# VHH binders against q84jc2, part 32

Target 1, 232 residues: q84jc2
Amino acid sequence: MSKMRNLVEEKFLEFYESWVIQLELYLHQLLIAHNNNTMSETELRHLISKLTTHHKAYYTAKWAAIREDVLAFFGSVWLNPLENACSWLTGWKPSMVFRMVDRLRKSRVVLVEAQVKKLEELRVKTKFDEQKIEREMERYQVAMADRKMVELARLGCHVGGESVMVVEAAVRGLSMGLEKMVKAADCVRLKTLKGILDILTPPQCVEFLAAAATFQVQLRRWGNRRHYVTHS
Short names: E, the ipSAE of ESMFold2; O, the ipSAE of OpenDDE; V2, 0.75 times the mean of E and O plus 0.25 times the DockQ between their complexes.

## First folded at step 1 (VHH)

Design e2r (framework vhh_8fcz_2)
Fold by ESMFold2-Fast, scan of step 4:
Structure e2r (fold): chain B 232 residues (1-232), chain A 125 residues (1-125)
Amino acid sequence: as target 1 above (232 residues)
Amino acid sequence: QVQLVESGGGLVQPGGSLRLSCAASGFTFSDYAMNWVRQPPGKGLEWVSGISGSGGSTTYADSVEGRFTIIRDNDKKMVYLQMTSLKTEDTAVYYCARPSYKLWYLTGSEYFQHEGQGTQVTVSS
């Protein structure tokens, strides 16, 4: 249903624009907190909780939207072309956040050896989880070339209510499979984020979240500037 | 070249009200979110409030929520902080701040353009 899918895209576009604006405001709070040695651990944990809640709100909204139209997330109208080019299964690639983690080693708040070891263990596990999902996606693509799907495509070349209904059932099946795959990828993202935050101290969490949010905000700004020059 | 000039501070009694002003120049004001931050005596900088470039979104520190309101006038290149029900713990130098995004990783004061002198707010009997 084209109208229903258009409405999903419009609603998520509105949500995402507001979500990114709020992320930038939280980024400002993180940057001030990072440079403030007088903040209590309780105050830092509260700020980290606000960011964690904000990211959870994104996945809550995303999972509701993909139940209605998962394909909207594979070429998202709310993302610029640069953001879309950097996507891995509709979002950030989980292992990529360890680039931000590597910066913490060079920061004012030094990582202790035990943290470095735990982060490396998490990095290895995250990479294995990514590879597992990539293999599942390959199997999914191969299954789309299955004899049954070929027969359905052949049937769909003939006009009639029966063939239309059969094609619609096949498309629903495809969408459900993609939804499951996207949720699996998002679970790896959330587990990776939680794992990093559980290993880091509150000041290190603030620095990590500030780095991640800065990259996300800057990537959007860079892509919008390029898009504006060529098309707007 | 970026300049932020704060004003409106003063001595006020607990429960009183005060309006702070910030005049901005040297950049496209409506393209940037603006913040109010404060430094109480003997403490570091504390974030107080933020407002998006369009003015459509605002956020506040828990300690001031319901008591302070951040407003901007993009035509005048001004941002304001309306403070009500002031408490002794609100005593601080208040600064208007614009984020600096030169690099994706920065430390210290490089995060913000707040080279202004600030405006002193003292809440005391």
Scores: ipSAE 0.299, ipTM 0.703, lowest interface PAE 4.5, mean pLDDT 82
Fold by OpenDDE, second read of step 2:
Structure e2r (fold): chain B 232 residues (1-232), chain A 125 residues (1-125)
Amino acid sequence: as target 1 above (232 residues)
Amino acid sequence: QVQLVESGGGLVQPGGSLRLSCAASGFTFSDYAMNWVRQPPGKGLEWVSGISGSGGSTTYADSVEGRFTIIRDNDKKMVYLQMTSLKTEDTAVYYCARPSYKLWYLTGSEYFQHEGQGTQVTVSS
């Protein structure tokens, strides 16, 4: 059965496509800024602000969409299979960004001891928050097999109009729980990002953001190529 | 091979206008955002403007916002930069540039490359 896109999926797909295009444009600016040692701190901060605003816009749109249909984000049609495979609770895994920072440190970014300490503290906190959410998700997944769901499964064998209403109500209940978890995950993402940016200097922020954007764009490209190759 | 050829530069008085052109080849043009960057004398590269692959989205540096307009023709594989109200500080070599998406932070190598020779824009009284 061909997966029919619902209205939420279609709308968010359009949004995301545009959002990614803009991200690419910002990535270019970041790369230019990174290679231009003559840019003032004010200019760098302005660029950083543009990027942070762009990311905030994504979550604003996402949260609006998940209120309508959070399930659309579990199997996001706007992402390729590789992107989806790398997703954690409908987005990037927060702890992943620390590996990016580590890689930058090994290359050319020089962090002072105070920054390193703060980053490690943030890493521990982020990991703790991730684990907490994962435990909640596990509990939720186990709870899905409760008496109500069993009854719904039984009703599903007898497809009637009344049964559909009951199923819809149950799905709504489940969706609310999922929405809370997704929002919690997003909060960890946003806090982590903010935390990193607060620790780094403006030039370092630009480099980090460039790396993150590059990774995101490349992941999409790699996934698209593989997907098309597989289905060609 | 990716080729970008810029043209349209010249000498102009302050307040004047110029239109730059960039001819692109060697890649799927519509799949890439295109940008104009410039290098003022004695300074590094500065981003000027960008346009999405479809042409539906544009962005500008604050320094040129309201004065410059970027457009593209995907059929002709051309990018244009209409410059108006030119200022002396706009003096630079202008380059058309495709975004670089190299995962440089993993390899330890970082570069930004423009493919063309650029076109000189000089704003002087």
Scores: ipSAE 0.053, ipTM 0.551, lowest interface PAE 2.7, mean pLDDT 86
ESMFold2-Fast, scan of step 1: ipSAE 0.056; ipTM 0.572

Design e3 (framework vhh_8fcz_2)
Fold by ESMFold2-Fast, scan of step 1:
Parts: C-alpha cells; sequence; structure tokens
Structure e3 (fold): chain B 232 residues (1-232), chain A 125 residues (1-125)
C-alpha cells in the first residue's frame, strides 16, 4: 500500500525535475526573443505555443497522478519547503500572476488602454473564481469535522473487516473530494493563463511568460539554497 | 489535421503478450503528453497509461501497473504500449489519446481527444 504511494511520488518527482529543466530551456529562449527583438510574429507565436503546451503537459500529468494519490500534492516531495509554503491548493494562486502583468506596465512593451481594461476584467473574474474555490475548500474542511466523519474515524479504531471497509470507503470519498477541488483550481489556472495570453500581443506574451518562468525558477533556487545552508 | 493511427491488436491467450503502436501526425508530437485508454465491450472508457512529452515520466492505472509499459519515440512520432500477463478483463478497444489544449480546459467534465479508430485486443482461450 505505502509502496504504491511512494511510487506515484517518485514518478512525479522524476517528471517534475524534467519539466523544470525544459522550462529553464524555454526561459532562455524567451529571454533571447525579448532582448534581441529579432524574431518574426510567427516565430514568437510558435515559442508562445511551446510554453502553453508545456504548461498543459504539466496539468495532464498532474491529473493522472492525483487520480492515483491526490494527497501526494499536499506537501509535495518534489517541491522544496519554500515552494510548498507558497502553494495555494497544490499550485500557484491564480490572482498572483497579475503581479507579473503589472510589471509589463513598467516595461519597454507598453499596454494599450483596451488591453488594460480587459486585463482588469479578467483579474476580477479570476479573483471571483478563486474565492468560490476557497469557499468550497472551507466547506470541505468543515465537513471533515462533521459528526458522521468523526464517528467513522472512531469506528476505525475497532479491528474488524466490515468497520475497516466502511472507514476505507470514507477515506476514498474524502480523496475524491480533494481531487475535484484540485482540478477546479487547475481549471482556473489554465483559464487565467489562456485569458492573459489572448489579451497580450506576442512580444508582451513573451515578456509575461519570461517573468512567470523566472519567478518559478528563482523560487526553486532560493528554497534549495536554504536547504544547503542548513545541511552543509 | 490531427491523425492518430493505432495498430498491433489481436487475439491472444491469457498470460500472453501484445505490443500496441500509435502513429501520430498533424501536430508537434514532442510537445504533447500521450495516453492509452480502453473501452471494454459494453462499458465506459478506462484510462490505462500516460507518458509525458519527453518520455521521462510514466503513469499507469492500478489494474495494469507492473504488467504494461508505455514508451514513446519522438523522432518516429510513435507511442507504444507493451502488454504482458494479459487477462480476460484486458479485452477492449484501445485508443491512443493526446491531452488537447481545448479539452484540458474542460477536462474536469469531458476527458481526452480520440482521433483514432482504435485497435481491438481480445484475450480469450
Amino acid sequence: as target 1 above (232 residues)
Amino acid sequence: QVQLVESGGGLVQPGGSLRLSCAASGFTFSNYYMNWVRQPPGKGLEWVSGINSGGSYTTYADSVEGRFTIIRDNDKKMVYLQMTSLKTEDTAVYYCARGSPEELFKYYLSGFDYEGQGTQVTVSS
């Protein structure tokens, strides 16, 4: 039983490490495109497509893994403690990406008024969807302390086939509820990402994706450095 | 136009082995996570296995873990499913599926792209 859970964690750790390496390679390409300004619109759109496909590959792998063990994504072993501390429902908080968008206002690539309005509308929609999920998670946590669940937990202390089966069914139900919420949060993440990229021009998309990837890579490096300081 | 062509199915006895192949065209294969899913006679779709874009991460349904192996060859634009220790309950039409961008936004409800016709696997004595 515990070996199967470890196997899911080990496989996703290997996936995530490879996924981050590829993200760093794409970040290098994004920075070259941004600084050199030598790429055609078609070439920029192709690079943006590679990044969006890369992020979608992450969610495809994640959803396959959470079907097997959703709890592996709460306090993930493939993330350092700093990355885990910054997580909201097993990933980035959707509204936080608008901080990267705000950086674009101070950049060489200027947002026009129509884009600013659409981005603010998207920010409000994203925050609404985010809050809806937070309310669902709060209801889930309250339901876990419900009298029925408490009684099932108490019953699990009695050794016996039927009682064990009932408790195991309840635990499976709890895991399915978490899987549903994680997938809902990931859908908001993907909708937010797509919405931003649909509003921005290709050069602005490159700058936005570079900022997001830089933050993700740097957060990982900062967390890893802390570990070396404490264990060296 | 996206095309996925599954092959390699057939009749095999319990305990036997088969290797399924899926030839992909019409998209940048190396950018997509690929899956095998199956549909047993008179039942719904069951996810079987998945492999990330680079081939470094694989996942399996509990029912096939240790018996099936998913492999990909990005140069040939192929994904494979090596099946061993086949059981009668493995009888199904097997489909190769990619995680499409549009379906990912609706994954919670709709599932995978199925552009291929599938390949029939029958495990019987």
Scores: ipSAE 0.000, ipTM 0.104, lowest interface PAE 19.3, mean pLDDT 79

Design e3b (framework vhh_8fcz_2)
Fold by ESMFold2-Fast, scan of step 1:
Formats: C-alpha cells, structure tokens, sequence
Structure e3b (fold): chain B 232 residues (1-232), chain A 125 residues (1-125)
C-alpha cells in the first residue's frame, strides 16, 4: 500500500526530470526558430508537432500515475515549493496562458481580427470551465467535513479491523473524487492549449510555445535557486 | 474497435428493481475503470457509479448510494448495475462508459467516450 505510493512518486519524479530536460532542449529549438524569420512553414509545423507530442507524453504519464495515487500530485515531490505554490489543481492554471497570448500582440507577429475574436471566445470559455471546476472542488472540500465524513473519522480513532476497513473505503472515495477533478482540470488545459494552437499560424505557435516553455523553465529555476538542497 | 452494449432496461413501478448489463469488447477490459452514467429526459448527463479495474473499489452518486450496486466480471467482460428502490427521478437512458481522461466531467458537452446506444429505464405507475 505505502510501498506502492512511494514507487509512484519515485517513478514520476524520474519521468518528470527527464521530461523537463527535453522541454529545455525543445525551448532552445523554439528560440532559434523564432529568431529565424526565413525558416520554412514545414519546418515550423514539424517543431510544433514535437512540442505537442511532448505535452501528450506528459499527460499520458500523469493519468497513468494518478490512477495509482492521485494524492502524489498534491504537494508533488518532483516540484520545488515555488512550483507547488503556483499550481492550480496539480498543474498550470489554464487562463494564465492568455497572458502569453496577449504578449504576441506586442511582438512583430500581428494577429488578424478573426484570430483575436476566436482567442477571446476561447478565453471566456476557459475561465467559465475553471470556475465550474473551482465550485466542484469547493463542494468536495465541504463534503469532507459533512456528518458522514466526521463519523468515519471518529470511527478511525477506535481499534479493530472494522475501523481500518471503513477508513480505507473513505480514503479510496476521496481519491476517486480528486482523480475526477484533476482529470477535469487537465482536460481544460489540453482544450485550451489545442484551441490556441488551432487559432494561431505556425510562426505565432512557435512564439507562444517559446513564451510558455520559458516561463515554466524559469519558474523551476527561480524556485531551485532559493532552495538548492531541495531539487524535487 | 471499442464497443459497449447496454441491456436490461424497461418499465418498472416505483420501489421496483432492475439489473442493467454492459458487454464490452475491443479493449483490455480488466485494465479500465468502468462507469454508469444516465441522461434523464430533457436534462444533461449525470454520473451514477464507478468501479475500479479489479472490482475491489466502487463509488456512487449521492442520489443512488444505498440503492444501486455496481459489479463487474472480468472473465465475461461485463459490468452490471443492480438497481433497487427505484424512484421516478431515476427515469433516464443509462449508458455504460469506459474511463476517458480527455472527457472526465459529465455534462451536455463533456461526455465519456465509448458509450453505447444506452438502455431506457422508465419508473412510473
């Protein structure tokens, strides 16, 4: 039980460290592509595809891990304290990426009216989905303090296998509720990312992905500089 | 090709019982969580019950807990929903659903993938 929980954390930590190293390599390629305005559309699309596949690999690994132990993703050992402080339901807050999109408007890249309209529609939908998930999380936290859960906690203070079994069932119920919410949040992240990439041209996609990856990598480095002894 | 075939629905009086069945094919059934979801007339989808890959853990919506029981048979690739003490508000089309990490909330626009044609349950006198 506890041994399986530790194995999930160890396995995902190893995966995540490798995943971040590869993200930094892709970021380097994105920055080169962004600075080279003569790169072909085919070359840009190929690079965007590599980033899309890389993010798909992350969610594939994450969902496999949360099926085994979703609680490992709350206060994750593979994230430093700053990364954990900035997390919204075990990952980036979807609406934050629109701040990266807003910076595209100030770059040499000009968004046409149709793109601006579609991005605004996507922004509104994303914020709506975030609020829905936040309301569900609040209901979940309130349910933890309801009379049934309080009664189960009381029973867990008594001796015997019956108390242990009842508490284990309650913990499994809590884990499934959290798994549902984490997957819902990840779906909003994926729909937001795909939506932005579908609206933008290949040069705009490269600029957006470079901005997003830069922020993710820098946030990790800022947190690690403050806490050199805790590379989680 | 993933297929889910539901059966066992029908007309039943309040307080009655029904057992729904779902036959799965086209995927490694024993590796997936399975769910029952329903859609009442004129309303959105609502999640009803779930069961883990091994059948050792089950969960239920508050509205059905104590009245419904979900079970699975991995050898037969079947999942069942035993319904007792049925109420008029249980009237809905019931769908068997494989766990979907891309669509994990139940609504008119967020829906489990691989649901079958469904089976109609009508609770009325």
Amino acid sequence: as target 1 above (232 residues)
Amino acid sequence: QVQLVESGGGLVQPGGSLRLSCAASGFTFSNYYMNWVRQPPGKGLEWVSGINSGGSYTTYADSVEGRFTIIRDNDKKMVYLQMTSLKTEDTAVYYCAKDSPLEYWLSQTGYFDYEGQGTQVTVSS
Scores: ipSAE 0.000, ipTM 0.137, lowest interface PAE 11.2, mean pLDDT 79

Design e3c (framework vhh_8fcz_2; at its last look DockQ between E and O 0.01; V2 from the best seeds 0.00; counts 0 for: pae E 16.1 > 2, placed apart)
Fold by OpenDDE, second read of step 2:
Structure e3c (fold): chain B 232 residues (1-232), chain A 125 residues (1-125)
Amino acid sequence: as target 1 above (232 residues)
Amino acid sequence: QVQLVESGGGLVQPGGSLRLSCAASGFTFSNYYMNWVRQPPGKGLEWVSGINSGGSYTTYADSVEGRFTIIRDNDKKMVYLQMTSLKTEDTAVYYCARSPDELYRLFESGYMDVEGQGTQVTVSS
C-alpha cells in the first residue's frame, strides 16, 4: 500500500531535499579542507560552524514540523527504505557516531589520551541517555496499548460525530507523547554531536564531519538506487 | 550477547521458493526493527527487506519487491523471509540484522560483522 503524502510530508520533503543538496556542498568543502594543509584554524572553524549551523537548521525545521504531525517522521517518506531502516526514533542513533570516531582513530587521526578519555565518558553518557529514552518509549507504548489504542480501535468501528472527537483527542494525546520522545532523542543527538566537536581539534572535526556527511550521502545514494518505500 | 541465527537456505531452481528464518536472542526483540541483507558472490552487501518492531510496516528493495515477504513473530523472537519466484541473481548469503546498530556497522564498514554466519541461498538451474 502506498501512503498518500500529507501537507507536512510534502513540505518537509521539499525542505529535506534542499537540505541534503546543501550538505553535499558542505561535504565537498570539508573534503577540500581535509586535503588542504594550508587552511588556517580560523578557516576550519568557520567551516565547522557552517556545518553545525546547517544541522541546527534541520532540527529547527524538524521540530516545527513535528508540532504539526510527529507521525510523519515515523517512516519518513523523504527517506528511502534503507535510511529509514537505519533510523532510531526518527533519526540517527547517537551512540553510533562514536564508531565513526573510532574508525578515524584507526586511520590517521591521532587522539591524545585526554581526548580519548573524554570521548569514552561521552560515549557512556550517550548510551545511558539512549537507554533512558528507550525505557520511556517502552513505558509509553505499554500505556498506549493498554488504553488509548484499544479505545481508538473500538471507536474506529463506530463512525459518528462524537466518536470522531474522541478519536481526535486520543490521537492528539498520542502525538504529544511521541513528540516529547522525539525531542528527547534529538536533544541527545545534538548534545552528542556538540560533545564530540568540543573534544576534537578543528582538523579532527573536519575529518569527523566529512566522514559523517559522506556516510549520510552514501546511504542515501545506496537506498535510492535499489529501494523504494512500501507502506503497509 | 546479541545473537541472530539464520537458517532455511539451500539450493533451488529458478522460479522456486525458500523460506528463511532468523532466531533472535539476547535483546528485547519486540523493540527493534529487523532486516534481511544479502551478499552476492563477489559483490557488496545489499539491503533486502525490513520490518518495524510491531510488524505493521514492511519495506523492500526494488529487486525483491513483489517476490519476497518479511514477517516477524515477536512471541517466538523470529523474523522470516519468504522468497518466491527466485532468480539466479538472488544467489547470496543472507543475513538477519538488527536496526540500527548492525546496519550501521555493515554499511559503514562495507562488511557484515563476523557474528552472523548467514544462510546460503543458491538459485541455479
Scores: ipSAE 0.430, ipTM 0.772, lowest interface PAE 1.1, mean pLDDT 88
Fold by ESMFold2, look of step 5:
Structure e3c (fold): chain B 232 residues (1-232), chain A 125 residues (1-125)
Amino acid sequence: as target 1 above (232 residues)
Amino acid sequence: QVQLVESGGGLVQPGGSLRLSCAASGFTFSNYYMNWVRQPPGKGLEWVSGINSGGSYTTYADSVEGRFTIIRDNDKKMVYLQMTSLKTEDTAVYYCARSPDELYRLFESGYMDVEGQGTQVTVSS
């Protein structure tokens, strides 16, 4: 009935709202760089560095927060339902980012054969890393799908002293396993992002980062507008 | 504070052998998996080898399997990399790094922070 937020959720919600506002400001800079074509290669690299630093800051804050409460990141209060529905292990799926690269290649970005080869190698490596993580996730599938069990774990259980101890031990073990998997998935996300930016030229990186930031901002806007539409 | 000090690097000929050492302090060494990562000239970090906290399980990158052996001594808080059949491709600065578990191996260095200065290994005629 009533919404409940623990300290971790409230702190990260404040962080995330500020982080998204800054992302929108960087998106504005990316669009200026894209539309005006007036920036030098050095200026483009500086802007790209700001974006990668901003994304790294997100993961730094996230990893600190999951140490305290990894379950807060499964069905996050700082994300709307559409954003949560698009999550793969608490974030964007690394292999799916290549669909954005493919779309840009068909419309705006011309890649030379050497870049195409390197991107295909990275796509295969990224998928391989995802598959390793997905094998580990199979053991935790029930726990991640059972939102009621997750909620009870965070709120505690009042049934008997011994049963509470057994539930607490099981929840602790599950939380440790989930934390490991979330960090592993985030490492694949960061390695994939870094790999793409290393292969692309600075102007191509600006195109990619602008498209990625636009998608993230629009996903948030579209999901927030759905809150005003009520249907059965 | 956490300290990892690498040593034992040097100049060797192809086919030669070398043993690297890493001295650890400032944390509970026996609670951590230990890793070797390397940075070849002009390239990024590559994960080389890892060993679990008890020393019973070791893993290696495909490029070094069969040639390198990782060893740890929890009493002395040391980790070693015994390298044999060295190739020019093994030329790099080698770092030791700690990790909480083996999953970080999936990602080369696994976003392990490099703590020390590293030790240079140069393989040339």
Scores: ipSAE 0.000, ipTM 0.147, lowest interface PAE 16.1, mean pLDDT 78
Fold by ESMFold2-Fast, scan of step 1:
Structure e3c (fold): chain B 232 residues (1-232), chain A 125 residues (1-125)
Amino acid sequence: as target 1 above (232 residues)
Amino acid sequence: QVQLVESGGGLVQPGGSLRLSCAASGFTFSNYYMNWVRQPPGKGLEWVSGINSGGSYTTYADSVEGRFTIIRDNDKKMVYLQMTSLKTEDTAVYYCARSPDELYRLFESGYMDVEGQGTQVTVSS
């Protein structure tokens, strides 16, 4: 229902605002750890764990929300227009994070040959999984133009219990299909993130997570500033 | 003390059916998300299916969607995997695994809290 859709959007907006504020606090901790190089391995692993738990909390909340209203995540009200323009299936494009990993090759924390090989294997696997999802989305979009779906849309113009029920069943089917694809995309995101963190040393993980968080926070600030300038 | 005991495996022909069972003990079963994972010969572990603590929500790997059904009985502390239209590629040792939530498998692959002894499923003619 429309009322439930509004409540999902309101609830996730409140969650996301708090989640981003906490991400900024973790980013400050990551930058301190990266710049000072005085933290023990145990301290670094604890900080990495806090970031991992924070991202897990995001996907836990997201999956609960998409079960109720997946469409809220396409053109999300809690994201500015720039963030929405940069989204791939309701989130970051998995293969993009390897550009952040490439920056580690120029940093004080140098990647060894074995890590470079494992990261390349993960990059290839990630792009393969990404392309599989893109093909599924294409099939979904083609199915929406199918003759049967066009006829179901026409039935929605008739006022009657039978027509309403048939249209509601079709809309639920469409939402379930999108939910499955969004979850598949999120699975690729989480496997890619976990894979990178498993390959990197704790100092390299801190640098990687700092780069990723910096980009996310700055993209939000850039979009908010341009929106303000345009509407002011 | 925590135990998961799988059973129900065997030899079956392609297109056949099997029902796997997992008996849980030593923990509060109704607090945990339950998973089925499998290991094909010469390959690593792959996640197959999962069910939430209350049994109201299930999820499946693409390779088994529409063919397998996961169900649980919290009173009996059991989780089941009903397998139909079995294929040669379904041949594997099947394990029952608990996790605190659905996302655990994605963050902690290879770190699932408890894996049982497993039950062998062989699909061949």
Scores: ipSAE 0.114, ipTM 0.571, lowest interface PAE 6.0, mean pLDDT 84
ESMFold2 (binder alone), look of step 5: mean pLDDT 84; pTM 0.864
OpenDDE, look of step 5: ipSAE 0.016; ipTM 0.346

Design e3d (framework vhh_8fcz_2)
Fold by ESMFold2-Fast, scan of step 1:
Structure e3d (fold): chain B 232 residues (1-232), chain A 125 residues (1-125)
Amino acid sequence: as target 1 above (232 residues)
Amino acid sequence: QVQLVESGGGLVQPGGSLRLSCAASGFTFSNYYMNWVRQPPGKGLEWVSGINSGGSYTTYADSVEGRFTIIRDNDKKMVYLQMTSLKTEDTAVYYCAKGTPEWYELLSKGPFDYEGQGTQVTVSS
């Protein structure tokens, strides 16, 4: 009873399952486009636009959901334990995408010097923004400890409606602070993704997006299969 | 019918050179990334080199970087591996493979399509 899923969790679970199925379909289209060098630049841009729109749809749904219950996104019921363990402030760590960019530099993709310089600049900026959010989260955790101590003291001194109001105010403050930090982290994610796509050519964007989608889909599969391995 | 036919292998002394050829048929060759993979005696498959569909970008395993060159001719539906400064550890059966290794980082180097008997390269003094 005390650990029942709320309406926000149920609604987002349904959304996320459909979103992942569509991501896998887009991944297949990206793999075909990459393997078959028959698509025009216009066709590649259209496919990239579909993926960009798909990711934007995720953040639109997420921000609506966190407005109602941000705590649903910490230890999410729509993610398996491995996906939850790999989460940084309710999603992928922005600097992680540069590991995929580094693969482009060492693979089939030819990056010109101007692109390399812009990607390095973006990497430095992304790491700076990421560290800033990490410092804010540390401050929040310290503030949460102070608030809990104050709350324990107040509950020890007061009985009835006043203690209820203090608890409600503390929970509201906790939720609002987390919502602000999650949105800040998501803004860094979106700026990093857009920045990379703006620097890369359409064929390079297809390779990058396919690498990212492959990792996301495989991480989910690995987490779901951890108990299904047959031991010799 | 997809078919890949490798040729050009043989016995060569350390420091020598060989050129391997792969003739492709049964698919739109110019649309696909092509690879060379090898299997040393008693070991598993090892990815050696790759070339994109247009031939503008090439990749190599660290063990062969600077010694091997992959080339393709889309008009002739051929992919080649020019091998120089051969070492005893290059001894293997070499296979031509259709596919893209980078999609499955953190998996066993990704899926490859190869339909051939391979070509044996033996580097021995």
Scores: ipSAE 0.000, ipTM 0.098, lowest interface PAE 19.4, mean pLDDT 79

Design e3e (framework vhh_8fcz_2)
Fold by ESMFold2-Fast, scan of step 1:
Structure e3e (fold): chain B 232 residues (1-232), chain A 125 residues (1-125)
Amino acid sequence: as target 1 above (232 residues)
Amino acid sequence: QVQLVESGGGLVQPGGSLRLSCAASGFTFSNYYMNWVRQPPGKGLEWVSGINSGGSYTTYADSVEGRFTIIRDNDKKMVYLQMTSLKTEDTAVYYCARDLSPYEFLKYSGAFDIEGQGTQVTVSS
């Protein structure tokens, strides 16, 4: 069902463009909050809640889309070539966000020792989760070249009812395997994001979220400057 | 109530063998990827091995590959770590850990990996 697959791509492209515009508006609010020492804790928590809800909406839409067409997320049409080059299993690499956390060590709102310990424990766990997923992806890629898969590819060169059904079943199996790996990677992303936000104070959360959103927006703008040169 | 209970640790001589067990309860065990992680004295957590929900796929840290074997029994809701050719550097507290799905994260705010109390493995003469 290639037509339904193409519709999934078009629908997610529309969603993503709107989602990024809203992220830029939230980034503006985060930067104002970061420079405004008069905002109450309840106001900061409300802004942080808006950002977490926004990220939650992204993963809700993504999981619905990958259920129908996981391959749309490998070389996504809604991302420029630079964004795609920087992707790790269809999204940001979880351990990279700890570089944004490291900036908080040099901010006016210094991390206390208990926070530093919890963040380091989370960082270590995040890296181990990444390594497990990377090994699983490597084994998946190796399995693509095994004898049975080579024989299925050969069968695809012969027209016949039963051989067509066998090839279709194999392709569905491959897509289901990728879906599980992408969802595992997204689980690590969500656990890492939630873990950081649970450890940080509201002003530190605002600074962290501002740094993360700034990086995402800048990467997109930088890549868009080159899209006419590197367009394939 | 979700529980993971590790057992089978003890004192063993270098070159010896031990089998660790993890008993799971309170969740649909057959839906989850399971892991063994360890914490050596004075060091952070180190991932050791993983096994997928059906048991058809296993992964190992380079330091233990060829010496350790992870296996699961979904009917008994157990995961095991068979350790052979043990070295002094394998001395650690060993923990059984469940991978959380994105659904679990959305359902339980602040839910993280569920780890039991661990089981102590000491490799010494």
Scores: ipSAE 0.000, ipTM 0.132, lowest interface PAE 15.0, mean pLDDT 79

Design e3f (framework vhh_8fcz_2)
Fold by ESMFold2-Fast, scan of step 1:
Structure e3f (fold): chain B 232 residues (1-232), chain A 125 residues (1-125)
Amino acid sequence: as target 1 above (232 residues)
Amino acid sequence: QVQLVESGGGLVQPGGSLRLSCAASGFTFSNYYMNWVRQPPGKGLEWVSGINSGGSYTTYADSVEGRFTIIRDNDKKMVYLQMTSLKTEDTAVYYCATSSEEYLRWLESPGFDYEGQGTQVTVSS
C-alpha cells in the first residue's frame, strides 16, 4: 500500500511541475495578448481554448490520480505549505475567482450592465454550491466516524483474516466517498470557470485568465521563497 | 457494476498506427465527457484528448494534435482513439477516463467517475 501511495505522489508531482511550467508559458502569451489590441477575435479565442484545454488536462490527470489514492491530495507533496494552506477541498475555492473578475471592473474594457448582472447571478450560485458541498463534507465526516465504529465493533468479535478483509472493505468505501466529494468540488470549479468564460468577451476572458494564472504562479513563488518556522 | 475496459494497445514501429477502444458499462455513457490520458514510463499522467457527451466537440494535447483522432459511439457505449504517425515519445499506458465537466449533469446522475485498467502502447523497432 505505501509503495503504491508513494508512486501516485511521485507521478503526480512530475505531472504538476510540468503543468505549472506550461501555465507560466501560457501566462506570458496572455499578457502579450492583453497588451496587444490588434489581435483578432479568432486569435484570442484560440489562446483561450489553449488555457481551457490546459485546465481540463489538470482535472483529467487529478481524477485519474485520486482514483488510486485520494488522500495524496490532502496535504499534497507537489504543493508548498502556503498553497496547501490556501486549498479548499484539494483545490482553489470557486468563489475566489470573482476577485479576479472584480479586476475587470477597473480595466480599460469595461463590463456592460448585462454582464455584471450575469456575473452576480453566477457568484451567488457558486457560493450556494460551495455551501452545499461543505454540508455534504460535514455529513461525510460523521458517516466516516460511524462506519469506523461499526467495523471496530465487528473486529472485536472475530480477530482472524476475515475481520481484516471486512475492515479493508470499509476503508475502501470511505475512500470512494471521499473521491466523490473531491470530484463534486472540482465540478463546481469547472462550472464556475466555464460560466465566467461564457459571460465574458474574448479580450475580457484573456484579462481574467491572465489574472487567475498570475495569482496561481505568484502564490507558488511566495510559498517557495517565504521563510516559515518549518523551513528553518 | 461500473466498468471501463481499454483494448487495442500493442507494439508498433515509428510512423505506424493503432486504434484504441474503450468499452463502457454500468452508467449513462451519453451524459459523460470522455478522455484519453497516458502515463509514459517514469513520467506522470498526461492528458491526450477529450470528447464531449454528444461528440460535437473534441480537444487534443499539442503533442498529438493532427496525429490522433478521438471519436465516440453512444449507441455502442464506445470511445476510440485513432493514432497515426506514432513516435517513440507516444510509448505509454493509455487510460480511458470519464469526467463530469457539467456540474448539473453530474448532480442529476451523481456517483460515477471512472478510469479503466489501461492498455500498453509501445512504439519501437
Scores: ipSAE 0.000, ipTM 0.145, lowest interface PAE 13.7, mean pLDDT 79

